# Designs tried in a protein design chat: VH-VL binders against q89xp2. Part 44

Target 1, 226 residues: q89xp2
Amino acid sequence: MTSPCKHGDRPPGRHDLVFVSPAGWRAMLDARDDLAADSLLARWPKMRWPTIRRRALPHEATGVALGLPLPPSAGKKRVALLVEIDHVASVARPPSLQQARAYAPRNWWPTLDRLDGLALRHSVDARVYGSLAWQSLTGLDYVTGRSDLDVLFEFRSETDIDRFVADVAAIETSAPMRLDGELMSADGAAVNWREVHGGASELLVKSIERVVLLDRHQFISGATGS
Below, E stands for the ipSAE of ESMFold2; O stands for the ipSAE of OpenDDE; V2 stands for 0.75 times the mean of E and O plus 0.25 times the DockQ between their complexes.

## First folded at step 13 (VH-VL; framework fv_polzastobart)

Design n6 (at its last look DockQ between E and O 0.57; V2 from the best seeds 0.00; counts 0 for: pae E 3.3 > 2)
Fold by OpenDDE, look of step 13:
Structure n6 (fold): chain C 226 residues (1-226), chain A 118 residues (1-118), chain B 107 residues (1-107)
Amino acid sequence: as target 1 above (226 residues)
Amino acid sequence: QITLKESGPTLVKPTQTLTLTCTFSGFSLSTSGMGVSWIRQPPGKALEWLASIDWDDYKYYNPSLKSRLTVTKDTSKNQVVLTMTNMDPVDTATYYCAREYFWDFDYWGQGTLVTVSS
Amino acid sequence: DIQMTQSPSSLSTSVGDRVTITCRASQSISSWLAWYQQKPGKAPKLLIYDASSLQSGVASRFSGSGSGTDFTFTISSLQPEDVATYFCQQYDSYPWTFGQGTKLEIK
């Protein structure tokens, strides 16, 4: 299913940041009394902070499914939102490793730098999601001593995936945090990098539309849309 | 019913400090998303936003006047106070307080004309 | 600061006419825009918020449209009671700023 998009804008994909219009925020908050009463959510649009695109639930047939994770100080609640496509003001990619670095703990910096270098060597676009991303986007405290580093690796057809994930695993051995993340193909389909590294013949592939089990070779070759 | 009302001196001498109080009813500044703003309008001229205060006591000031402005709230009294120092004849205007809800001003006081003159 | 430029500064029209006022922002403000009506000696009244949402209790002849930098306020059929000055206001970024106003009169 192709999601409608505004003229000149790409449709928001999984993990994309979505900025919601004033009317959209009003609509969402009006529909949910519990959300309207939340102080941090009330401030969210004032701070022009984004939401994140998520896969729609079965009952969410229309609209754009969005997520909003609150920081640990606010109970670490994950808010599920649904907005009309017309209320999408803009869409952005998650922050790069470089953008997020300044907001990361100091002891994370060597790992971030190594991952950045690895990504560049393999022509992979590496972006951050999860706690570090939100910390960088909001300036609020999301990262804790138990936080993982969540990285989205957007690979290309020429990328040696097996070698890449092996190198990611090698970096993790000296990392102060767990490295989680996904390998994402050009069509937006994604797999957990650990699953690929494990050598499974079939992979659990997640897209904005569905979750499917696909042949490893099919996924790596980028033939997920057929 | 939501109401706001400005009170304070209507005549101020140059270099003196203006203190205005906004007394409101029908809503509370303890409510998330709620704020009160001060806006002024010189006679026959456009509106100018001065300052805002919200439910979490965040304060926002017009940068051009920030050094002269202070806004405070007393939630228990439903009052917001604006102070503006070093008044000048150019500051002669009708001063309004208004409720901010989602940053637009949906309710206004009637305004109070403040004249700065020797 | 974001500058809001209204056009025209003034206009005189007849009862029943369609009235159009424009507001341009110096940079994109998405749809963080409101329109106010101010009658002589009175406080401004909110008519439109979020660029196109009609405030409760406001007549349906009033409408707003636009996004980004260019916005339009429309009165579909001008009534005698609509004589006033109209202002746009952005609330995308502090400081909040207003247009210079459009004075609307009836011929």
Scores: ipSAE 0.653, ipTM 0.851, lowest interface PAE 0.9, mean pLDDT 94
Fold by ESMFold2, look of step 13:
Structure n6 (fold): chain C 226 residues (1-226), chain A 118 residues (1-118), chain B 107 residues (1-107)
Amino acid sequence: as target 1 above (226 residues)
Amino acid sequence: QITLKESGPTLVKPTQTLTLTCTFSGFSLSTSGMGVSWIRQPPGKALEWLASIDWDDYKYYNPSLKSRLTVTKDTSKNQVVLTMTNMDPVDTATYYCAREYFWDFDYWGQGTLVTVSS
Amino acid sequence: DIQMTQSPSSLSTSVGDRVTITCRASQSISSWLAWYQQKPGKAPKLLIYDASSLQSGVASRFSGSGSGTDFTFTISSLQPEDVATYFCQQYDSYPWTFGQGTKLEIK
């Protein structure tokens, strides 16, 4: 393994890291000339780097839909993969803020530290996805001067969500980057933190299966596990 | 047909630097997924992986020996070169080069015995 | 470093017998494991890759199984030409490491 993440405490869903078995990699490379010919993509199995769950396309009814975001030097593209369930070797949660800190630009550190402290005070599990996550997992240069900080806030029943998002907004005011954060419920459904902070009565809820519009109370009620 | 062959000195004095060349044919180290590795086997002992170099010049070294090892390639000559500094009698072994296809060693050279003695 | 422990260290048996060799990893390596045969005085030869896949041109009497930490190599019916040392290799994480080998002889 290249970057260990604790096996998830919730069912596999969006943002989960998926490690593909050697048999899975051989099957994909044998079937896909575009994968085998790409120098960087050919390195993925050698480095034991993970992939990420993605929403399946309409004609991907069988198997597990995975994505592989390449760094900016490779054109900022995301490779779509489809593997058989038997080729999923393990699943892990995204890197924690603490794990990712050493791989972030130095001027991001105060913001990461403030988010980590806030998450602790509110009983929130804060993880990263997007460019910082992949930089921490691979060591490749994903973060640029225009990169967002993509944070996943997994909250618990004791979390005062309205106060939490207000404190996130305060932190962003002084941040050197845009915060692209999601609040994630115990069932893996997520919303943008700004929709909650803005007081919207209906929220755009994303899960691995679908994107739907739900009442704020429906999301908060299901998300707190209450 | 795929072949690999090791060449270099068979006798080296303590403290000297060993340079071994792997010359191969039947494949290109420019092909994605291809690598060449150096492995040694002391008499009567287990194989020990030393170093690898792959198709885009990424290099891998056994951490216990990293300060003593350098691996390079010349894709146009189908060659990989291993340099190992500060040789000691305990480094006496048969040295192999092998093709690494992504992660396993599917073709090996016949090996060259290197003896380190005064 | 991931230690690979083989058992037995040597084995003496008869033509036609079933041979079983075990390799144990000090931590999970999923199925990132290969088996090699090294005949006396010769270079190693790859037999099994990805724990259980038979290399092209290798006789079907050879097989491998296992995942995680425990792996098994089997010769279903020993032949005279199978006299060799057999060893496993993990390729889960650097440094790549090998088992100490199992020397197989015929009585």
Scores: ipSAE 0.381, ipTM 0.727, lowest interface PAE 3.3, mean pLDDT 88
ESMFold2 (binder alone), look of step 13: mean pLDDT 93; pTM 0.938

Design n7 (at its last look DockQ between E and O 0.45; V2 from the best seeds 0.00; counts 0 for: pae E 2.5 > 2)
Fold by OpenDDE, look of step 13:
Structure n7 (fold): chain C 226 residues (1-226), chain A 118 residues (1-118), chain B 107 residues (1-107)
Amino acid sequence: as target 1 above (226 residues)
Amino acid sequence: QITLKESGPTLVKPTQTLTLTCTFSGFSLSTSGMGVSWIRQPPGKALEWLASIDWDDYKYYNPSLKSRLTVTKDTSKNQVVLTMTNMDPVDTATYYCAREYYWDFDYWGQGTLVTVSS
Amino acid sequence: DIQMTQSPSSLSTSVGDRVTITCRASQSITSWLAWYQQKPGKAPKLLIYDASSLQSGVASRFSGSGSGTDFTFTISSLQPEDVATYFCQQYDSYPWTFGQGTKLEIK
């Protein structure tokens, strides 16, 4: 039996990039004629492009649920994948703002830079997901004139969340694109930054395991896993 | 049944260009995931990958030989052609074409010995 | 380029013996590895792909294991027809590269 080549010390969380083993890809391609017949999907493992960790559906009790978004040129289809844990070759975090910058439209650069600076000032780890991330990962055209900038803000217990989201909102006022994204706590629980900025007492908290409504203070304090 | 067969000159003079043709059957290079590679093996030595071409006409070359190599396909004829310029006696080898099934070489031609000599 | 180093370069064993060949990659290639058998005057034959998957039609006495940088090819019980040179090959990244080969003989 093949010992899985797993790189990383943690299981893949929501938004994490997951690289699938050759055996995993082969298994998926063999099991799904629709995948094998698609030129771009056939190209995916050849180019060693990653998938993204997603929440499992109710019928996906076993395995690792993965997603693969195709670019607009390929119909913007979201491919749902399910792989065994042994087929996870490695896990990586989404691209940083710095990594993705070179792949972004030039008019996005000022916004990216401001967000990067803001994140650094608040000791927030800012990552990119969505169209810009995939554009940076694959080199394919994902970003369009209608694309939002999707940012994952990984905050710490000492982060002033209210001030941070207010500053994000301020940056958006001069941005050429809509700023979407999530605030993610250390335990992987995440909330839309706009919801937090709106001042709601209860927040829709998403994790890899569940979606729940939590008290604002509870989420901010990091008490989501108790 | 899947088959591949190499054809071309077995004797080439130094500085001349080698042209080899791989004719295959049992599969199509129009099928996603399919590719054909060229691999050579000097007598008594290890295998060396030269070039590949896939279903989307992507071409891959060994960087050490890239300036000398060209690979093309004719899907309608089920043929892949390799050209290698400026042949040298050191290029004497058995040249194979092989099918890429996803990534590995699951079917090979019999190979053709190409001798470079004055 | 990724270098593939096989060990040993040659091996002489008896019929029925367990044979082990190793292949080491200069960097991690996860499990993007194949093993080939080449008999004299013949083309290589695929035996193992994806480090441990047995190619269809290949005898069960052949197996592969490993991931990352270290891989092992095993013949559980050597048969006379197994006399050949064996090669590992990585297809993790271009250029694809082969090991130098292991010549297997019977005493």
Scores: ipSAE 0.799, ipTM 0.902, lowest interface PAE 0.6, mean pLDDT 94
Fold by ESMFold2, look of step 13:
Structure n7 (fold): chain C 226 residues (1-226), chain A 118 residues (1-118), chain B 107 residues (1-107)
Amino acid sequence: as target 1 above (226 residues)
Amino acid sequence: QITLKESGPTLVKPTQTLTLTCTFSGFSLSTSGMGVSWIRQPPGKALEWLASIDWDDYKYYNPSLKSRLTVTKDTSKNQVVLTMTNMDPVDTATYYCAREYYWDFDYWGQGTLVTVSS
Amino acid sequence: DIQMTQSPSSLSTSVGDRVTITCRASQSITSWLAWYQQKPGKAPKLLIYDASSLQSGVASRFSGSGSGTDFTFTISSLQPEDVATYFCQQYDSYPWTFGQGTKLEIK
């Protein structure tokens, strides 16, 4: 994450990290007194930490809607930011399981290793979001004894999704934490892995643009919406 | 008017400890985003950043020199102090302090030449 | 450490000429870059920040451009008072590093 790059061939989606340019930070600091008033928010631009893409609210039709999830010590709140497109310096993928491992509690390591091995066997790109992701990105204490492990599983058309989620469930049986996670198609549409494991015929599909209910086979067979 | 000024010895013998003080006016180091940095320039060579201290007392050190450097501040006196141990003739340079608002160095002191020799 | 390489290392040209100096970072620094002017025996002076933004009180003949790894500093019409050494500096990640400088002289 020390050398972020612009997302080249797909628009930024859910969970993508967005790095704000120095001009963007200067503009926000000039316009928003609340950023300077909070010690952690004042520090964020200095650290060059990323933000995260969020769904825009109705009054945010122009610009890029971003979020700043603060750690539990700051109340675990999410600060809403809105920047001009010209102030997006780069976009990066969430941290990989391997990148995040060193920042996880030691008793999580066997589960992370098993998930990484499973993802490799299925040619799934596995990444983290949520508390472990932000702990790995900032070094701040986000992970608590009650934290879920939030994993993003980007599958491909050849992935046997039903077998994959069954193996995820098997790993959770021995895990010290609840595994939360999303299966994401190549177009950025995602569903909760438990809905798929549970055998639901219709799935709640989330994308950066919307949330819709789709037939299971419709989700598996390709892109959602247009 | 924003000013910074470096003070301290101009001649130091090898192995001695250098202590430099940056005294500034026209701004407060308690302002969010504000920092003061030490940068040196050996004669005829590039600038080398040494250390920084921010408004919230966060400190940064050049990794190649970290074991030899200490930076502290006294916000009430508008001072930042750099200490550099075990001086060597290669450390002969002009030493500057500079203000940063978040990132770039927008105001610099005039610098003080420190010569390290027997 | 991010290495900053400037070209050329020195340049001699005439009043009124357009001057171009380049700076290359060893890895992407997006737009976290400044340009400084340093006259002999004087402290550096900030000219350009955030790769392309002109510092207050700096003449408009100075400009900067670029992002990523390749950056350009331009003097649109060289003046006698512009004789100096010019440095780029990255502030993407610690340690902050400077280019070796470009010494600019008038023929």
Scores: ipSAE 0.486, ipTM 0.774, lowest interface PAE 2.5, mean pLDDT 89
ESMFold2 (binder alone), look of step 13: mean pLDDT 93; pTM 0.938

## First folded at step 15 (VH-VL; framework fv_polzastobart)

Design r1 (at its last look DockQ between E and O 0.64; V2 from the best seeds 0.00; counts 0 for: pae E 2.4 > 2)
Fold by ESMFold2, look of step 15:
Formats: sequence, structure tokens, C-alpha cells
Structure r1 (fold): chain C 226 residues (1-226), chain A 118 residues (1-118), chain B 107 residues (1-107)
Amino acid sequence: as target 1 above (226 residues)
Amino acid sequence: QITLKESGPTLVKPTQTLTLTCTFSGFSLSTSGMGVSWIRQPPGKALEWLASIDWDDYKYYNPSLKSRLTVTKDTSKNQVVLTMTNMDPVDTATYYCAREHYWDFDYWGQGTLVTVSS
Amino acid sequence: DIQMTQSPSSLSTSVGDRVTITCRASQSISSWLAWYQQKPGKAPKLLIYDASSLQSGVASRFSGSGSGTDFTFTISSLQPEDVATYFCQQYYSYPWTFGQGTKLEIK
């Protein structure tokens, strides 16, 4: 419906990147003097940097709701954008752990390598979001000494998720940063990995459309939250 | 009214360094979204982008020529300067400066023909 | 480095005819593309930006279309003053690159 997906087989989900067309950027800059006047926000289209899909507000029925996470030096804010569907040029998955590695602090590299190995062993697709993702996408300084490593783990229904999160916890024991991450089912619904590791019987499930509380079994099966 | 004008030598000997100045009016390079680019056109050939400099002092260079090019600006004088080292007869071209408003070249100078010959 | 392949390289038609010129990019450039007109001995003039948007002060007989890799420039009814070389330029990724041009002549 409101899906911006024009070059993929799935609509953009939670954490997916959205690239805006030049016409879309001109329309936003013309309508929003705050964007045009801000040196960093004016830089965004110049650099062809992506935006990120966000949940639409009640008033945003016709367009695609997007966000711009700014770096700490600019106040660490998310700028809200709304763009017409026709101005979505392409959609991309978040950077993989492997792609992001070169942009991480060097003392993070062993942890990233262990997470890559773990993801391979469990047939999980591991990607980054948050500060490391945006540092790798823009080259701007997002990662600080207090930054979490934000990882998105996409799993299949046959994945032993309890064993997977136990292994993630083991990796965190020797990590130089907190591992903050989400487990995402095939339909794009996600939970924090710590809720699963902690043995919660009900999980806070987030999707692009809503946030709901689901039974652990329901989330693993991908049954429903509708 | 927006204008750009190229100035500098029209004849350069091989191995010499070319310095061209773009003087512009009707806009400021300190305004967010503004840039100035250098583009050349050898006789009878396609245009070739050389370098750009923008409002935030980001500089962009054609990778095939990067070791020979330097672009700088003086926003108080509305000037952009291109320096190109080790000139060769193949560099004979008309050199243009143009305004880059975010990304398109909407206003161009008249160009200056630079001939590289002994 | 994105190559812009423009065709035809030259074209000779009559006043009043419809003119079509194409550009193909070596990779997707979305709609980050402009069309320029250049008369002999003169600087290029921007006609179309963002693939299809008409620059202010440009006659409405000029138009552009396309996205991705394939782009078309059209003059709906050729006028004598349209004799020039036309070329496309991508501004998706550095280095900015230009098509080699289409020289338009009147029979």
C-alpha cells in the first residue's frame, strides 16, 4: 500500500534504508526551511546518504515516513521526514556486520568477527543499525566510547533461538561494548535479544506498523500479532 | 543575477602549472547547498568534470586527475581557484566554471580556452 | 566511474519534426541526470534537471523522461534555433560524467 519498495521483493521493514530521489529532496528542501538552512541536513542529499523507515504518525496516511539519525556532534537527534511514494528511489538492507567492520573501532573487531562466525553457524543474517551503521554509511563520527553495538539478527523458524541468544550472551562477556540487538522474524517483527535470553514468557514485539506484547511461542512461530 | 567568469593564462607550456580563477556574483558559496565546479572540454570532445568545492569546504576531484588538481575558495571574494600541475598538450581545452546548486550545473561561465604548446 | 552512452551521435531532421535523443548509464543513477544544450563556441545551457524537470526559462517543447539506466530527451517540434549539440550528465556519483553529445542539424 504505502510501501516504498520499488526495486526489491519486500516492502521496507524495520531498520531498512530508503534512498530519496533528487525530486524528493528538492520537494522537502522547498517545503522545510529548517532543512535547507541547516548545513548538515543540506549535506544529506548532496552526499546521497539514505534515510531510515520509521513508523508513520496518525496524520501521515499518504506518504512514506522517514527519519535521519544525526551524529552526536549535531545533538544526536532523529529528524522526521515525509516523502511521496514516487520519490523513493530505492530501498536497501542495513549494512552487514562484515561491511561495517572497517568503520568500527579496532578493539571492536574481535567481537564483530565472533558475531559473524556465530551468525554463520546458526544460519542467521547479521546486520548493524544505530551508531555503527550510520558511521559506516556516512563516515561521520557516530560511534563513541559509550556506544552500544546494535545488531539485527534475522532468523528462520528452524533456528534454535534460545541457543543462539545464549551464544550471544557468551560473546558479550568479553566484548568491549554492550551488545544491544534485535531478533527479527521473516515478517519483519523484532524483539530485543535480552528479553529472549532472560527467559521472558511474553515479549515486546516491534514492527514497522505497531508494538505488541506476544507470547514467546507466538513470536518464534511468527504466528500473529494482528 | 548570477554570473561566473574564468580568468587566467590562455597559453601554457608543457610541464607548467595552470592556475585559473573563477569569479562569481549573485550567490554566495557560504550558503548551504552551493558549490562551484570546474569542467573542461577538449576541442571536439565531451565535457570532463575536474573538481568541485562546496559551501562546507568539501572538495571533490576527478580520480583520473586527482594527483594534479587542487581546488580552493575564498568566500569573501567570491572566488574559486583551480590549480592543475604538469600540463600536457592533451590538456588543451576550454575550461569552464559552473555553479553547482546541490548537484546540477545551472549557471556556467563563458569558458576560457587554454592551449598547451611550446 | 559511471559511463554515459548517448545516441545517436548526430541527427539531421526538418523544422517541425520531433527529435528524440537517448542516454544510457552503465549503472542505475535513479533520476540524477541533466540535459544540456551547447551552441558552437558557447557555454552549455541547462535544459532539464532531475531527468524530467524543465529549467526555468526553457521552452516547453523540451522534455525529459526516464529513471534508472535509460533516459530520453525530446524536442516536440524542432525550431531553427534548436541547432546545437545536446548532452546528458549524471550527478548520482562522483566523478560527474557526461555523454559524448548528439549534434543536431537541420536538413
Scores: ipSAE 0.485, ipTM 0.769, lowest interface PAE 2.4, mean pLDDT 88
Fold by OpenDDE, look of step 15:
Structure r1 (fold): chain C 226 residues (1-226), chain A 118 residues (1-118), chain B 107 residues (1-107)
Amino acid sequence: as target 1 above (226 residues)
Amino acid sequence: QITLKESGPTLVKPTQTLTLTCTFSGFSLSTSGMGVSWIRQPPGKALEWLASIDWDDYKYYNPSLKSRLTVTKDTSKNQVVLTMTNMDPVDTATYYCAREHYWDFDYWGQGTLVTVSS
Amino acid sequence: DIQMTQSPSSLSTSVGDRVTITCRASQSISSWLAWYQQKPGKAPKLLIYDASSLQSGVASRFSGSGSGTDFTFTISSLQPEDVATYFCQQYYSYPWTFGQGTKLEIK
């Protein structure tokens, strides 16, 4: 299990795992009759499984917007939750490639290892989200034969982004699954790695606060304008 | 009104099996978030959690006693049964069943004293 | 297993006094903690859940605080009927575990 960071260390950003307090869970479950019918959802806090931080909708400005993806066996429903900030017990980053590896199909292992090696060479932190992440976090079956590998690449100012994404693309050519994912800057702004690799002059940049089109150089240089 | 009541033998011989039944009312184990736990307390000692069963028939056991414990439920009868094998005088205690409301024990039975003696 | 250590094991105070009991967990349990009152010959009664939430019907003089490893149970003004043993309990991870108890008496 990923060691949670103490509350207050940093505000939860996109893709961050959020552990909710028992009071928070009680509040959420009691407020939503529709959630009470889902046994797996009720199991979630009992198993101390995390939620994921999502962008807030306009009417959710006063709380911490959370998501909870149910596995395919439960219809792949994405449950939208809202919790008060005081009920955020801890925050953690998504699982690393290494942490998630044991939960991945065996035929994924070579690709995971190559990506991990690539990330290390470029001083990029590689983490997983999506189906593999939740499979690793819960032990439930999330990954199917149609699943993509979703990777979050946290890059640094010194990272050669163009070279990095080219290498990612090269790895994908021999991968048994599609490689999806985002390049994330230090400020939490992220872009799909395929957009970068495609050579677009403008990039769709997503942060916890907003979605904006930015010049490619502005994003890469960290000038995302918080 | 929520109530729980323990029933079963109050005297057990060593090596025998203890069977306790918790009969409850005012709630259902078919309700999400509901569970029933067994807790015991030796005379003058601290409380010890033994086992729990929840709305989805998940069972949890104290690892130290797992090999000796079995918990089952009959939702239609509002009953939970605890079985504990190979009883020893050290197992002499007041045995409680309690409702888990999500996690905490908000309602308790009165408890039943079980004495293990030859 | 998570060990819960209460302090003090016993105390004797006067009516009207402020009473403070502490519970320390061997590891962080966030706020997955409850406080119980047990009177002689009776079952435990839930007073505080989720570290600081007051159980319905419980007097407002009872309160709980804390998170992580250190927790505090407080009686703002001790009443004669408060003579009992108090237990903390963690439900962060199985097995659920209780503190050893604090016996509260009146001088």
Scores: ipSAE 0.874, ipTM 0.942, lowest interface PAE 0.5, mean pLDDT 95
ESMFold2 (binder alone), look of step 15: mean pLDDT 93; pTM 0.939

Design r2 (at its last look DockQ between E and O 0.74; V2 from the best seeds 0.78)
Fold by ESMFold2, look of step 15:
Structure r2 (fold): chain C 226 residues (1-226), chain A 118 residues (1-118), chain B 107 residues (1-107)
Amino acid sequence: as target 1 above (226 residues)
Amino acid sequence: QITLKESGPTLVKPTQTLTLTCTFSGFSLSTSNMGVSWIRQPPGKALEWLASIDWDDYKYYNPSLKSRLTVTKDTSKNQVVLTMTNMDPVDTATYYCAREHYWDFDYWGQGTLVTVSS
Amino acid sequence: DIQMTQSPSSLSTSVGDRVTITCRASQSISSWLAWYQQKPGKAPKLLIYDASSLQSGVASRFSGSGSGTDFTFTISSLQPEDVATYFCQQYDSYPWTFGQGTKLEIK
């Protein structure tokens, strides 16, 4: 499905997929009876499926905090994993809209096609996360009749964000589902597209480290930390 | 002590069906991340993986042979059975069963040579 | 299918020498790789798993390294009982495939 990529020298960031090494999986399965006892969790490494980056809990001071979202048939739970950095084999971006299309319900296809075209016109990298992403990565049934379409829009400094979100809003008016989209800067900080479209002067900015309120222009101008 | 042993015919005729049984001890296919695999080695050639069956009854088949292979298990008898249809002289090989723990083959049977000839 | 290519196909060397055998995968397999030893008339024996981890009960003179497409198996000091054929095997993608083997002899 998705090819591994790197984000320079930084560790895996928000929405990144993380492939765990065989040594890492073996260590976790040996140490955690809850993983070994659950048929789907024990099978996860045999399928070579990735995990997802998550925020560390307070007691997880070292290592890379990962999540393993299970499908609704398995209780729709998210299993917490913690691995050593040496057990991160590769990091990949979430599936592209094009990659995910074949796994989406047929009636979602026009919306996905419009979003893909919009992203191309604005030079935005558009990808899916959430239920459609995991359906495309695993082939298991994640998408339900109540599912949102979760889209990640990585914008560039030249992107006209206000026009972009207006066009996203126009696409949603004809969509068969609610669009839950995030705008993400190059440093991995993200904000909900509706906050930007709604004209909020302060935005709730999410990163792997924290959630903060930033004024609109502070987020749009972007701090890369470089 | 973990052991595996292959049993079945050592000579079959072309077009016949081969049935091999792997009988094992020292582990159970009820344990997660346990599997049994069938691998063959034609004389003087590389090993070729054929099929696997896991603790959760998930089955894997080599795509080039899938239409000819069936693997089943009986966990109460500690047995795994391989059936291979329409045997041909090119299928002459030593057939091994091996334990797959996690994803490597850590214990192997001694193997059984199966000759296919008219 | 992922093709595993070993080099050399055979080698002959002296007791006490350092032996290296390489294995190249036709695409990245991360570290999903094992090394086996097969003596004449016997089943393969697992030596190294996950590219570099030594199987329990295997002598410490055996080691493995590498990731991605290029892997190396090493015997630090060859012993007479190490005469065998050595195979790599990938377990990244089905079908699981083996290298053609490297026959090791003592001259």
Scores: ipSAE 0.703, ipTM 0.876, lowest interface PAE 1.3, mean pLDDT 90
Fold by OpenDDE, look of step 15:
Structure r2 (fold): chain C 226 residues (1-226), chain A 118 residues (1-118), chain B 107 residues (1-107)
Amino acid sequence: as target 1 above (226 residues)
Amino acid sequence: QITLKESGPTLVKPTQTLTLTCTFSGFSLSTSNMGVSWIRQPPGKALEWLASIDWDDYKYYNPSLKSRLTVTKDTSKNQVVLTMTNMDPVDTATYYCAREHYWDFDYWGQGTLVTVSS
Amino acid sequence: DIQMTQSPSSLSTSVGDRVTITCRASQSISSWLAWYQQKPGKAPKLLIYDASSLQSGVASRFSGSGSGTDFTFTISSLQPEDVATYFCQQYDSYPWTFGQGTKLEIK
């Protein structure tokens, strides 16, 4: 398990794992009668499993918006939660490719290894989210035969983005699964890597605060106007 | 009103099995985030958690005593039963059952002193 | 197992005094901590849960604070009825464990 960062180190961004305090869990669950019947959800805090940071809806401006994805066996329900900032116990980044590897299907291993190698060569931090991440975090079955590999590529200013995404695309050609994911800049702004690879002049850039269309060069250069 | 009460033998011989029953009222083990725990306290010593059972019939045991402990529930009777095998004089203690609301023990039985002696 | 170490093991103070008891965990337990009061011949009584939440019906003179490894239990103004042994308990991870207790007496 990735060591959680202490509260206050940084605000949780998109895809960040959020560990909630016992008081936070009580507050969230007591406020939601509709969740009381969900045994797995009730089990979540007992297992000390994390939530995931999500963008807040307009009416959720006063709290930290969290998501909790249930596995396919539980209908793939996505539970939306809201917690007070004081009840955020710790924050962690998503699991690395290496950390998640052991929980992936064996036929995924070559692709994971290639992506990990690619990320290292380009000084990119590669992490997983989606089904593989939650499988690795909970030990529950999230990955199915239809699952994509969702990768978050945290790039740096010196990263050759065009070359990097081309190499990702090349890896996908021999992959047993679809490669989805986002390129994330240092400020937390992210774009789907396929948009970048497609050569679009404008990119749909997502951050924890907003979704905007930005010029490709603006995004790559880090001028996201936060 | 929430109440818990321990019942069972107060005297057990060495190597025998202790069976304690916790009968409770005012809450149900069919309710999420509810559980019942067994805790013991040797005379003049600290508290020791033994086992827990929750609303979903998950069972938790103290690893040091796991091989000797079994906890079960009868939700319809509002009872939780603890069995502890191979009792030894060192196991002499006041045994408590307590309600878990989420994780803390917010209500306790009065406890029952179990003496292990030949 | 997570070890909980209380300090002091015992203390004697006067009515009206501020009392402070500390509990240290052998590793971080975030806020998964409760404080109990146990009077002689009685079962423990929950006073504080989640490190700082006051149990319903408990007097406001009792409070808890802390997170991670260091926790503090406080009685703002000691009353005669507060003579008891106090325990901290972690429920961060199994097995749940208790501190050794702090015996509080009045001079």
Scores: ipSAE 0.874, ipTM 0.950, lowest interface PAE 0.5, mean pLDDT 95
ESMFold2 (binder alone), look of step 15: mean pLDDT 93; pTM 0.939

